# VHH binders against q9m2c9: the designs that were tried, part 47

Target 1, 358 residues: q9m2c9
Amino acid sequence: MACIVEDPQRAGQSNETQIALISGVPDDISKSCLARVPREYHMAMKCVSRRWRDFVCSDEMCDYRNEFNLAESWIYALCRDISGGVFLHMLNPFSSRRSWKRINDYPYIPMREGMGFAVLGKRLFVLGGCGWLEDATDEIYCYDAAMNTWFDVVPPLSTKRCYFACETLDGKIIAIGGLGLNPNAKRTWDIYDPLTRTCKSCSDVNIVPEMEDSFVMDGRIYIRGGVGGSSTAVYSASSGIWERMDDDMASGWRGPAVVVAGDLYVLDQTFGAKLTMWCKDTRMWIHIGKLSQLVMKQPCRLVSIGNSIFVIGKDCSTVVIDVENVRKNKMNGVMVCSSIPKTWDDDIDVISCKSVAI
Below, E stands for the ipSAE of ESMFold2; O stands for the ipSAE of OpenDDE; V2 stands for 0.75 times the mean of E and O plus 0.25 times the DockQ between their complexes.

## First folded at step 18 (VHH; framework vhh_7nfr_2)

Design a129 (at its last look DockQ between E and O 0.25; V2 from the best seeds 0.00; counts 0 for: pae O 4.7 > 2)
Fold by ESMFold2, look of step 18:
Structure a129 (fold): chain B 358 residues (1-358), chain A 122 residues (1-122)
Amino acid sequence: as target 1 above (358 residues)
Amino acid sequence: QVQLQESGGGLVQPGGSLRLSCAASGFTFSNYEMSWVRQAPGEGREWVSAISGSGGSTYYADSVKGRFTIARDNVKNTLYLLMDSLKSDDTAVYYCARSTYKWGYMFAFDIWGQGTQVTVSS
C-alpha cells in the first residue's frame, strides 16, 4: 500500500525563489550561524523571510543544534480549566524573567479526560481520551513547537483509549492499556509512528489494566496502575517483552517520577513532600530532601532539564530543584529551591508536563 | 480578505461523478499548495488530495487514487476536484484548504472554505 510521504524539510507552500539566507554568505555558513541563535529569538527569525522560517522550523536545524550541544529544552504543560477546556502553557526556563505563557488558544482540542501526552522530537502529541457523552477516542492532536502551530490532520491510534500510559521510546509513541468501550484497550498497546502512518497494535495478558503513571528509563517503559499503584510492569523495547517490576523499586514509587541522568527520582507526597532516589546497587530508596508542603498545591507533575527537576502544581506554580546542589545545601532538612510564579489563569489543573528540546 | 468558497457538492448515486470547485481570493493563489480535506459525520478530518502551486505535482490519499483528480486554474484562481466512481464512504463535507506546513501524514492549514456537502446514496 503506497503512502504519500513528502520530505519533512519542505512544507505546505509553492516553490520558493532561491535567494540567499544571508546576502554574500554561502548558505552552509548561514545555517551554522542561524542554528546558534538562542531559541528565545527563533520566533522573530521566522518573520525575516520564508527561507528563514523554513530553516528555523526544520529538522535540519534541530539536528544541528543537538549535534553541537546547542539545543534548549522548554517545558510544556497540558492544562485544563474549570470549564473543561484543554490547552497548553509553555515555560522557557532559561529566560531572565521566567513565566508561563499560554500558547495557541484556539480550540483544536475538544473537552476530553484521560488523554495521553507525549513528545516526539519537536512535536507534542495529545492522544485519545473520553468525553462526557462519548466513549474513548483514537483521535490525536499534534503541536509543532518550532512552527508554533497545531496540525489539522493527524493519523489516529489503532485503538480507542482513555486513562492510559503514554510514552516515547525509540522514536515512536507507545500508548498502553487504559479504558474504553472496546475491552481490548486494557491489555493492548499501540506503537504509533505518524511519519509512516503506521500504528501497530500488540497484546499481552500481563499488561496492567488500569494506568496511573509511567516513566522511561534505560530503554524501558515502567508503568503502574490499579488501586494504590499495586499493578506494575516494565516494557523492554529491545525484546518487546513485558516483565514485572522489581518489588522494592515499585514500593517506593508513591508519587510522580522523573529520570535525571539515568537516575530515578520520585516525589513522595505522603506526610510531607520528600524527594527520593532509587539506588540500583543496593536496591533501596534513599532520601534526598524535603520540600516544604506549605508552598505547593497538589497534585504535582515532574519534568527534568539537566540536573534540575521542575515540580509543577496547580495553576502551574513551579518549584525548581537542582538535585546536585540540594543534597549539599539544606535548611532544617528542607531543600533550598527556586520558584516560578503561578500563571494568572486561575484554577487550572496540570494534566501532564513534557520538555521539548530545539 | 482571504477567502475560499467551495461549490459543486450534491446528492449522487454510487458510481456517479461530481466536480467540486473552490474559488480563491485575497492572496496570490499560485504561490500556495492547496488541498482537499473531507469530514464524514462523526469522523475526524481526512486529507484527500493536494496540488503544488504551479500545478505540476499532484498527490492523493490511497482511498481516492485513480478515482479523484485534483486540478487548478491559476488564471481564474480556482481549485478543482473531479470525483469519479463515487462510493458510499465518500459521503462527507469537502473543504478546500491552503497548506502552511506538513510532516509525514500530518497537515496544517491556515485558510479553510466553508465546505460543500457530497452525499453518495440510493
Scores: ipSAE 0.514, ipTM 0.792, lowest interface PAE 1.4, mean pLDDT 83
Fold by OpenDDE, look of step 18:
Structure a129 (fold): chain B 358 residues (1-358), chain A 122 residues (1-122)
Amino acid sequence: as target 1 above (358 residues)
Amino acid sequence: QVQLQESGGGLVQPGGSLRLSCAASGFTFSNYEMSWVRQAPGEGREWVSAISGSGGSTYYADSVKGRFTIARDNVKNTLYLLMDSLKSDDTAVYYCARSTYKWGYMFAFDIWGQGTQVTVSS
């Protein structure tokens, strides 16, 4: 039953006896109660009534859940199957049945190679991309995790891009470098502001070519690219310029990176899979542990929730690493890992992973 | 099936007027905010105008404010764009889109028409 998402904006004006969210309960209390329902049941909640649906899908719901510290982070992954199709998959890491699920197919959303993947609030954004027969695009699509719906976004990127770095900073989506019809695209970045509906294009020669990875730490965007990831750059929003990354830090960036509570972790895939941490104080990379290739197949992507790092490999094989003890300098040498088994039979490559809290 | 179909585009001289129509089907038209979006050659898509489901509220981009008028007929399931004082810069493919989500000034659309070409040329 295609839940006809009625325009949530109509909720304001008509004084008509608005049917209570919950019979006999004031709306504020009802909202508080509804907000406490676990995320796994939100889909069912949307089926109760239009008003329930509207609330569950509202930013107000998120506000309630954040206020009460009830927000639950789920993992979303762009994946490519053997056919070359790109799909969005989701994992509830806290469910009793930890399994990846494919999100509903939206034929009207062209999933392409080389898309940027970004998160703002409860929304996922896929940007740009290209196809075998299609040049780079500037299209932006938004998936609302609460609504479980895709949307087209206007305006598009300022520059058509594929295989670019995509990060969020200060409520903005930053699309950096990549390939496009414009040969100079690789030296440009777009700042997309959803609130103002503006996209600013900028250029800097210090942007790295052939973008491989990126992360945000301490309000800066770090990018890695070039042949074999030999080039790095750091963007500061305050200055609006790209600078060279420090050599000591750059030297250990040899794979997928993730920031956990301000600390940088890298899965070094040069010789196996080694999790390393950048120690800001000593300015050294610390070896944390090795992951068995038996449980994880490369290429891998990293995403963090709380103090846990999710290592997501081929076929969405997932290893969860708790780094709490690492952070607390209580490294008794034991890395606690758990695995989430593959749930589908198809060969899947993970392109990008993000977490969304609702 | 949810569908939007634009019509009314064409060639017009600068200063001229044109009326676009968008026929909606497959959904309760009055429940949705509708928008016009245009795309000029070589340019990105630009939001032009929006109208609430009831038609009580209208919104316009600064570039078209005072010249364009958005309207809707919920009985006919039709969206309109009256374009007056057309300029060369108004040349674009005009799309009708169903708005389902608003985030600040961000408009999200889930359904698009095929578009209608508007060319303003002397």
Scores: ipSAE 0.028, ipTM 0.424, lowest interface PAE 4.7, mean pLDDT 86
ESMFold2 (binder alone), look of step 18: mean pLDDT 86; pTM 0.874

Design a131 (at its last look DockQ between E and O 0.34; V2 from the best seeds 0.00; counts 0 for: pae O 2.8 > 2)
Fold by ESMFold2, look of step 18:
Structure a131 (fold): chain B 358 residues (1-358), chain A 122 residues (1-122)
Amino acid sequence: as target 1 above (358 residues)
Amino acid sequence: QVQLQESGGGLVQPGGSLRLSCAASGFTFSNHEMSWVRQAPGEGREWVSAISGSGGSTYYADSVKGRFTIARDNVKNTLYLLMDSLKSDDTAVYYCARSTYEWGYMYMFDIWGQGTQVTVSS
């Protein structure tokens, strides 16, 4: 079952006889101190020395911060403007000046539809897609959020695809179904892992042909295909088994979904942007609240950080919903909302949003 | 000014051999890992091979392992790729590039050459 490939990955370690990270301080202590610096200052730290830059950008620092629960999640929105460019906006939700910032790094990603957007550690992946006049592609672009730059060479998908479900599970990116040049691609999935040179293509006749939406909950990938969620399936990567989604759960999945601390939330955008939550115990959908249509321009995307749901609409206009009181069942708890202004990059569409913890 | 300049591309028959060269200037060549990257028509970039600054470590993509050899001459500041047993699938523009970072099979480069065309005709 397990793929065995050689691993050419190597650490970019400096010479051990080189300059100390902090003069007069053992490197172990220095690393402990540097790893605790809030993420908003990491860019400045990279300017101190080459050794600081290497450490700030390293897997070691990211792993330390995750181990000690110091990781901070920032939001990245995959966007498209009218001129056809695909680019990222980034939001630091912990900043006192909460505003979206455009990431303008090259190479230029061509205008495409139906792209996948996924996170693996500190890295964002844009996968596949197709253009109005172009067939589906297997190209992948990768942005490293710690280094703040794009990789120049990224291994492609095994199968060209667009309009597919794309999620990260068990340290791998899973691209499921969609359309492509291969007639059988509609019922296949790719397991993408750049560390092991694997991008295996698997197949199952139960996979829906066109993906509408997906989410990950409790180690499983939930997918919905067809208009109005007419076809649903659930995949467990640990067992490789496809299952039918619970009918009661599926009935309320009528819009973008997000998982907060193991609880499923869905924004139904048909009538006044209604937020609902799936209650596992009662197997019922619970109404949480409504959002004004005047605040949010559709379509909307959802991403969560902690107990906060970020509802991101056209031009990156954003409403932040704190669901802590709902989750803790406090009787005077109300859905606490705040707003983050749209960008001045007018007339952009938000394709997908993900958070990256560093 | 930092520059990389490839040469040695051309037309070759299947099973043939070709040697690519990349002249480096404007930086301390021996301090940097170097790579060959190729791009076939209508395809994305494919990493081919890499060599450490000293030349002590070499790395190859599975598609070329056993057929291609990367080498460097730190006196002449030149990177080489010896390509043997060439196949039609090896047809591409080949670039030399100076590495700045890699993670798994993903690479970042800060300096690229202009590329040299290799064509393996049937």
Scores: ipSAE 0.478, ipTM 0.801, lowest interface PAE 2.1, mean pLDDT 82
Fold by OpenDDE, look of step 18:
Structure a131 (fold): chain B 358 residues (1-358), chain A 122 residues (1-122)
Amino acid sequence: as target 1 above (358 residues)
Amino acid sequence: QVQLQESGGGLVQPGGSLRLSCAASGFTFSNHEMSWVRQAPGEGREWVSAISGSGGSTYYADSVKGRFTIARDNVKNTLYLLMDSLKSDDTAVYYCARSTYEWGYMYMFDIWGQGTQVTVSS
């Protein structure tokens, strides 16, 4: 009996009268209205209807919010707890109740060390990593901030990596160096292009070993590694090669780095916690201020939103530094800082921090 | 509980055919795009094929195009992969996955089966 797989082609266009997003309102207007709702309420919005959910989770929603300059940046931190578990934490910096929240775990994300952390649009990517007993992986996980959901990503990285630098450039995720089963992995980088669903592996001897930190500035990727961070390299996408970083700039890169509106800031942690800025014009590092060790426990990570630098330390203790006056050269020697208290009792190490605007 | 369970894997000779099945439970099967993904030994996961929720659209990797056919029975909550003209390079663990989002040509999955082994060997 030949099971006639009936060609489901004929499912008639049932004119299912698409239920309006908002009753009595054209969809375009409805979408515009919904897009104006603050991000903190998007979760609730998704509970209204399936159609609302779909819209809120759509790229279209992001487009609306970007168009209207309504996008709100939240901070996401990849954290490790005492058990070695890796978790994603989130901070809404605009909330009156500024507190870190743990995001629901992806059930399949193993406790991995040395994972890469990258942002593309409204999505966070967690890449690679290794376990105590596990070799480096090539797995990619994606957290959609609008959907509040984790996904597995295909294809994986071209090279299994852990403890590598991970940045986004020109819509691509760049995984640089690190450790892997391949001893040459440390001299390779992967270019992951979500549009073509390809991961290209490249190699260059100028890639630094033992990756410690990275940042993107002026369309280039800067990496620091080696013993004590003694090695630096700069990647240009146009040339596809790694070059040596200038010595004067490299000399001040002594801790976590962040770029704010094109300017490079570094938290020098060699003797306390000093915020420094690279002045492009004078080619000098400028001391901005010193953070109290009472407020911040190392190791710290940096992320920026607007003109603010968020210094995130152990247990997600957070100090916010406004650098607007620094940028405007109006600093009267006073650095304005605010603190966000620790909300968790658990010992948490911050691995990486990123911001996502939705 | 949301679950996917693959079956139908096995040993087959080159040029042979195999039919994989994936039983879905715990969700509205017809509302989701489903995919087959395979992983060869020592290799990363490779997307093989996808089918829309309604079954009206099918997609194939170039490596399997013309040889593999994806199908679904929404009444039975079952995904199928008909594999013809099998090659040694088709040897892999085949996974059924629920695809919930596509970004460009990148596939995102939130649910995986346990996989079924397909071995093509003379």
Scores: ipSAE 0.040, ipTM 0.435, lowest interface PAE 2.8, mean pLDDT 85
ESMFold2 (binder alone), look of step 18: mean pLDDT 85; pTM 0.867

Design a132 (at its last look DockQ between E and O 0.31; V2 from the best seeds 0.00; counts 0 for: pae O 3.8 > 2)
Fold by OpenDDE, look of step 18:
Structure a132 (fold): chain B 358 residues (1-358), chain A 122 residues (1-122)
Amino acid sequence: as target 1 above (358 residues)
Amino acid sequence: QVQLQESGGGLVQPGGSLRLSCAASGFTFSNYEMSWVRQAPGEGREWVSSISGSGGSTYYADSVKGRFTIARDNVKNTLYLLMDSLKSDDTAVYYCARSTYEWGYMFAFDIWGQGTQVTVSS
């Protein structure tokens, strides 16, 4: 009995009258209206209907919000608690209550260390890592900020890695160096392209060992590593090679780094916590200000939104620094800072921080 | 509870054929793109094939194109993978996965089956 696989082609376009997003309103207008709803209410919106949910979670929603300059950047921190569990925390920096919230559990790898953290669009990627008793992994997980859900991603990294630099460049995730079972892993990088769903492995001897920090500036990836952060390298996608970072610039890279509107800021943690800026014109590091140790606990991570730098330390203690005046050369030596208090009692280590605009 | 359960794996000789099935439950099956992903020993997960919710579109990895056929029965909530002309390199655990992104984006999956072992050996 030949099971006639009926050619599913003829499923008639049943004109199922697609239920309007908003009754009595054309969908285009409805979408425009929905897109204007503040991000804090998007979760509630997803509860209205399936169609609302689908739209809110769609790239179309993001497109609308970008088009209308409605996108809101929130801060996401990958954190580890005392139990070794890894969690994603979120901060809406513009909320009246300004509190960190645990968004979702990372159930995949307990006690995972050395993970890469990257952002593409509305998605966060967690890559690689190792456990106390586990070797480095090549696993990639994705958190969709609109969907508030974790996903497994394939293909995996080409090389199993932990404690590596992870950056986004030209729509691709770049996993650089790190430790792994392959002794040559430290001299390799992976280029993950989500559009083509491919991961390419590359090798260069100029990649720094013992990766500590990285940032992207002017289309190039900067990495710092080695003993005490003594080694630096710069990657250009156009050439596909790593070059040595300029000594004058490298000399001031003594802590977490962040790029704000094209300018490089570094939190020098050698003696306290000093915010410094790289001046491209003079090729000098400029001291911006000193942060109080009372409001933040090291180690810190940096993330920027607009003209603000968020310094996020242990237990997600957060200091916000407005650098607008610095950029305008109007700083009379006063650094304006605000603090966001800790909202939980747990001991939390911040692994990495990123911002996602939706 | 959302669940995927694979079946149909086994030992087959090179050149042989095998049919995998994946039973889905706990969600509207027809609303989701479904995929087959395989993992060979010591290797990472490899995307094999995907099929749209309606079944109107099918996609294949180059490694299996022309040999494998993905299909679905939305009435039975079942995903299928017909594997013909099997090779030793096809030896892997085959997983059924629910895709969350449309074709053209990264392969992202939110639900996985337990997998079924396919071994191609003479």
Scores: ipSAE 0.026, ipTM 0.417, lowest interface PAE 3.8, mean pLDDT 85
Fold by ESMFold2, look of step 18:
Structure a132 (fold): chain B 358 residues (1-358), chain A 122 residues (1-122)
Amino acid sequence: as target 1 above (358 residues)
Amino acid sequence: QVQLQESGGGLVQPGGSLRLSCAASGFTFSNYEMSWVRQAPGEGREWVSSISGSGGSTYYADSVKGRFTIARDNVKNTLYLLMDSLKSDDTAVYYCARSTYEWGYMFAFDIWGQGTQVTVSS
């Protein structure tokens, strides 16, 4: 069943009670008003009535907010604790009190490594992975950030995989390469469409067997993998062809990467953590600045919102770097930083982080 | 107390038929979309079929289209699954569940039955 919208005739006839969203106000006006409420209040709005909950959590409201530039980006971190348990933390970076909150209600996810983490609209996907007793899996878990809940049944990947590249492109999740008992996994990719079912695509010899990192830039998926990060490849969506990455660009990709307004930034996690930016016109890496390990606990992940890079380390300790001047002026050595306290949990690692705009 | 209880499972030959029932109590049955979900040994849960609260709309997974029929009796508060042309791949525990949210082929449920075993073999 590939349904974006339910049958209009069914909706109009099946509703046992239709009460006003706001007493004395036409529903179309009420929806416009509710959609403009800041995201930090959406959880409270869900407690007002069933109709408010349904609207606040709807694709209609999310689409309205995106269309009218009202969407607010929150950060979600996929985390692992000391026991190997997998869970999410979330951060509203624009709240007056910026602190991480744990999402505590999730389905049992076995102790797994090499999972994919991707975002489509308001939904976060955890894909695949493997355990010490269990080979690679095709299982997918999906969290709806507007509903603040997990789906109970999610269709699996077509190919069991772990340690693979996982990115969103053109409204679909692409799971690329990786490891597993199925030899096809390392040379294949799945295109997962949330409204339909996934379909395995063709093979390519340039797909590396174990993925360490990936990013999306200018309609292309860049991947790094192999032993010690020795292999790179680029998928060009416009041509459907795998290509070699620019050698100069690849040479500076020695850590987590993020793209800000079309510019590539990389955090080299060597002692003292160094942030660099790829300058397309000079074909060189520009040193932006250095982060002390006394402020940041590694390993770190990067996510961007606007012109801000969030560097998220162990226990979700976070540094926020504004790169607007660097991006516009190509200046080196200039950084503007602030910090966000670590999470309440101890001894957690951040596997991946993404932003969700609602 | 809100509860769902399945019945009607059993052993059947390939090509055979079964009718599953799910008795609902403790809530206004007609207000809720209801679903059948199955789980084969060692596999994840698979959505099978859903029916709107009124019974006016029905939905089926591709693997069961044309072979299974979902129905409900809102007077008796009972959900049904008529299973025809059964195959060995249909062997699973079948659960009835109350739907709360769905998008595409993804489903969330708040109430589950205990399940009934369906085994298709000769």
Scores: ipSAE 0.513, ipTM 0.832, lowest interface PAE 2.1, mean pLDDT 81
ESMFold2 (binder alone), look of step 18: mean pLDDT 86; pTM 0.869

## First folded at step 20 (VHH; framework vhh_7nfr_2)

Design a133 (at its last look DockQ between E and O 0.61; V2 from the best seeds 0.00; counts 0 for: pae E 3.7 > 2, grease 25.5 > 24.2)
Fold by ESMFold2, look of step 20:
Structure a133 (fold): chain B 358 residues (1-358), chain A 122 residues (1-122)
Amino acid sequence: as target 1 above (358 residues)
Amino acid sequence: QVQLQESGGGLVQPGGSLRLSCAASGFTFSNHAMSWVRQAPGEGREWVSAISGSGGSTYYADSVKGRFTIARDNVKNTLYLLMDSLKSDDTAVYYCARSTYEWGYMYLFDIWGQGTQVTVSS
């Protein structure tokens, strides 16, 4: 159905195709110029004309910026307030005044737990989840970070689920395990591919029932579950094969994980906040350093941008670790890191964090 | 303030026809593409048909092509779905929805109506 369904929205936008994007300039040159404007100014560009707004908000511009290494990654935190309301905060880490800003709520985002959070291109997806009295759902919501708008997504997940691992790999959203109305959901995964009409539910005995954490590295999804993290598995999306995770690698996975420049880092919070890195060559975890207890607000989430790890805790209180430089800049074993002020909202729990490169 | 209100649902026999209407208010109707989306009991939402803002382009899911006709009246701010040759698997709640963009087979909607029930049974 992808190749036979025309875009009704694009038809309305085509009303402006007869007008030059910049007077006296061929459109391909104009697009090259507009794509080089820093992301913080994109909102102003949307006010110039309908054609500018359509291009700035388009997949074409996002794809161009990523292809030509112009993309800027901003961080989005999926948050819950005291009332149980779910919303987003956004951080532009490149601005001179680095502060978290609340994105306006979409009225159809339900108050839920155990939701998946994933990124494809310029879009953030909130998937599934359940309430205390509410069964698991298959609903999907999308925030388009270029348009700065929320959408309901059709079709939904093929399997209703909550408390599951959710990652993006090879242009697909993979929802793994969790709980749902289907008693077998805990050993299944859904592959949600927006470019095809495929939304498949598969099963595998290697999928653990209780999802704790996941990360993506080298074209594979790593999952951890069970008591004490004893249940681990790795998935290759290209082959669809689940395998056992390396025991030495699994043994050091004792907290939130993130990949920086192809290297796996884990923040171990059990005995103070200790950052470690997995060394493939030696098959050992290397101690990088400790974070100051003064800035640790649990629970924490990790996001990487370039060589930096953003440690995001309660109220979006954030510490920034430049992993190359902090190995050299310690005081008594404590890494010297910069910080970003917490949000001004009341008591905010951070459910998940992702970056979007536009 | 933006509102979509469907009407025209009901019980019909197989092979029958039905006309759905959707009244739009609170926005410039002619500037937006519109869709019909349906949801059968226990199933996920399924996109059915779409029409461009001007009404010049229409699109249909394979399951309804040749049987359903989408139309709009931009003076009355009303969207229509004429449903012919109805069969039992057309039984669903039918929603009027405003869309901004599709991405492959992923349809993105920002405003929905409350839905109207269509039941096809003998």
Scores: ipSAE 0.264, ipTM 0.730, lowest interface PAE 3.7, mean pLDDT 81
Fold by OpenDDE, look of step 20:
Structure a133 (fold): chain B 358 residues (1-358), chain A 122 residues (1-122)
Amino acid sequence: as target 1 above (358 residues)
Amino acid sequence: QVQLQESGGGLVQPGGSLRLSCAASGFTFSNHAMSWVRQAPGEGREWVSAISGSGGSTYYADSVKGRFTIARDNVKNTLYLLMDSLKSDDTAVYYCARSTYEWGYMYLFDIWGQGTQVTVSS
């Protein structure tokens, strides 16, 4: 039974002579036209009419744009300011005037650490975390990128978690390990499946505690944790089990990781900022290039769009690396990059970055 | 200002009935689905029931199905929850919430009331 994500708002559309989306144009054509409008104008589109708003905010719109390869990926950064407040920042990488923008919508998430950050469809999720007064929380917040609105999510996490890995795989949100009141929570993971409308909780001894980083590659979830990031594990959805990560691969995972076109890249920040790539064929880490310390303020996070890696550091300073170009043009180890300067005066730490395609 | 205000909570014996109300203001009430969510002591929030903007569609959690009835009056901008055959397990703070999304296992809400206490005790 296809869990029809019924927009409860759609059920109430009485047969009132629905004003055409576009006067004189069939709705199907109108929708097609509207779906082709660049993402930067979607906010304005929502102001045209209620029907326009509803459509722009609908999953149908997203489906159209995905189907026709019109979806545009924007970058979202979960950030912490000097006050300890957590905020969401957004970057349109396609803009001629690329600048980070703070999303000033409720909720305010004060003094929280160890949060999960996940993307599923057009939605961003901020999950769990801990504060001064709470060892771990189960709160979930959702930001709908199309609606530009924050939501509270019910039910909360099945398990209170802090400093856990959070990934999306096969349309599911997976919360893995972490710290909490329950000492066993560190070896558990939860699978939230919107299609089946279920949350499954499982345990595995191979889950590492105190998650530092995670990524998804080739249908598997890779996690790194433990003291100094020495512990790794790999989850396969097909087997449903966690296994130890291969030592050769694990040895090079010394910083933020991102997958680009099926290849794993790691920013090694131990001695400067070195971009390395895992070569699947040779099973070796390859040095790709060095980033200038002048352009990157650590700690950095990575996100990929297409063939580009966005290195996002302190104050949302951003370096853009074209992986294809770097592979072709190995000029003396220096990577040709573009930069997006910080736009804020405040000290901002980037906790996590994700891209959302709408 | 967008606001939801619950009322009608109280103490009731097992098997008893209560009617909760939620007064909405600051938005076009009929354009939004509405839900009741409850939170028992020490527990997380639990979705209870939802109703479409027009009132044409109603949804219930399995735990309350057959016992609770959600309704709305769009003229009065009021949401209702009729609770029959109340059980001790129904003891919770009941919140009115503006629903924007049902996403599989998750329900998304953007506006909440302050809640009203319902206590079912012998």
Scores: ipSAE 0.697, ipTM 0.880, lowest interface PAE 0.5, mean pLDDT 88
ESMFold2 (binder alone), look of step 20: mean pLDDT 85; pTM 0.870

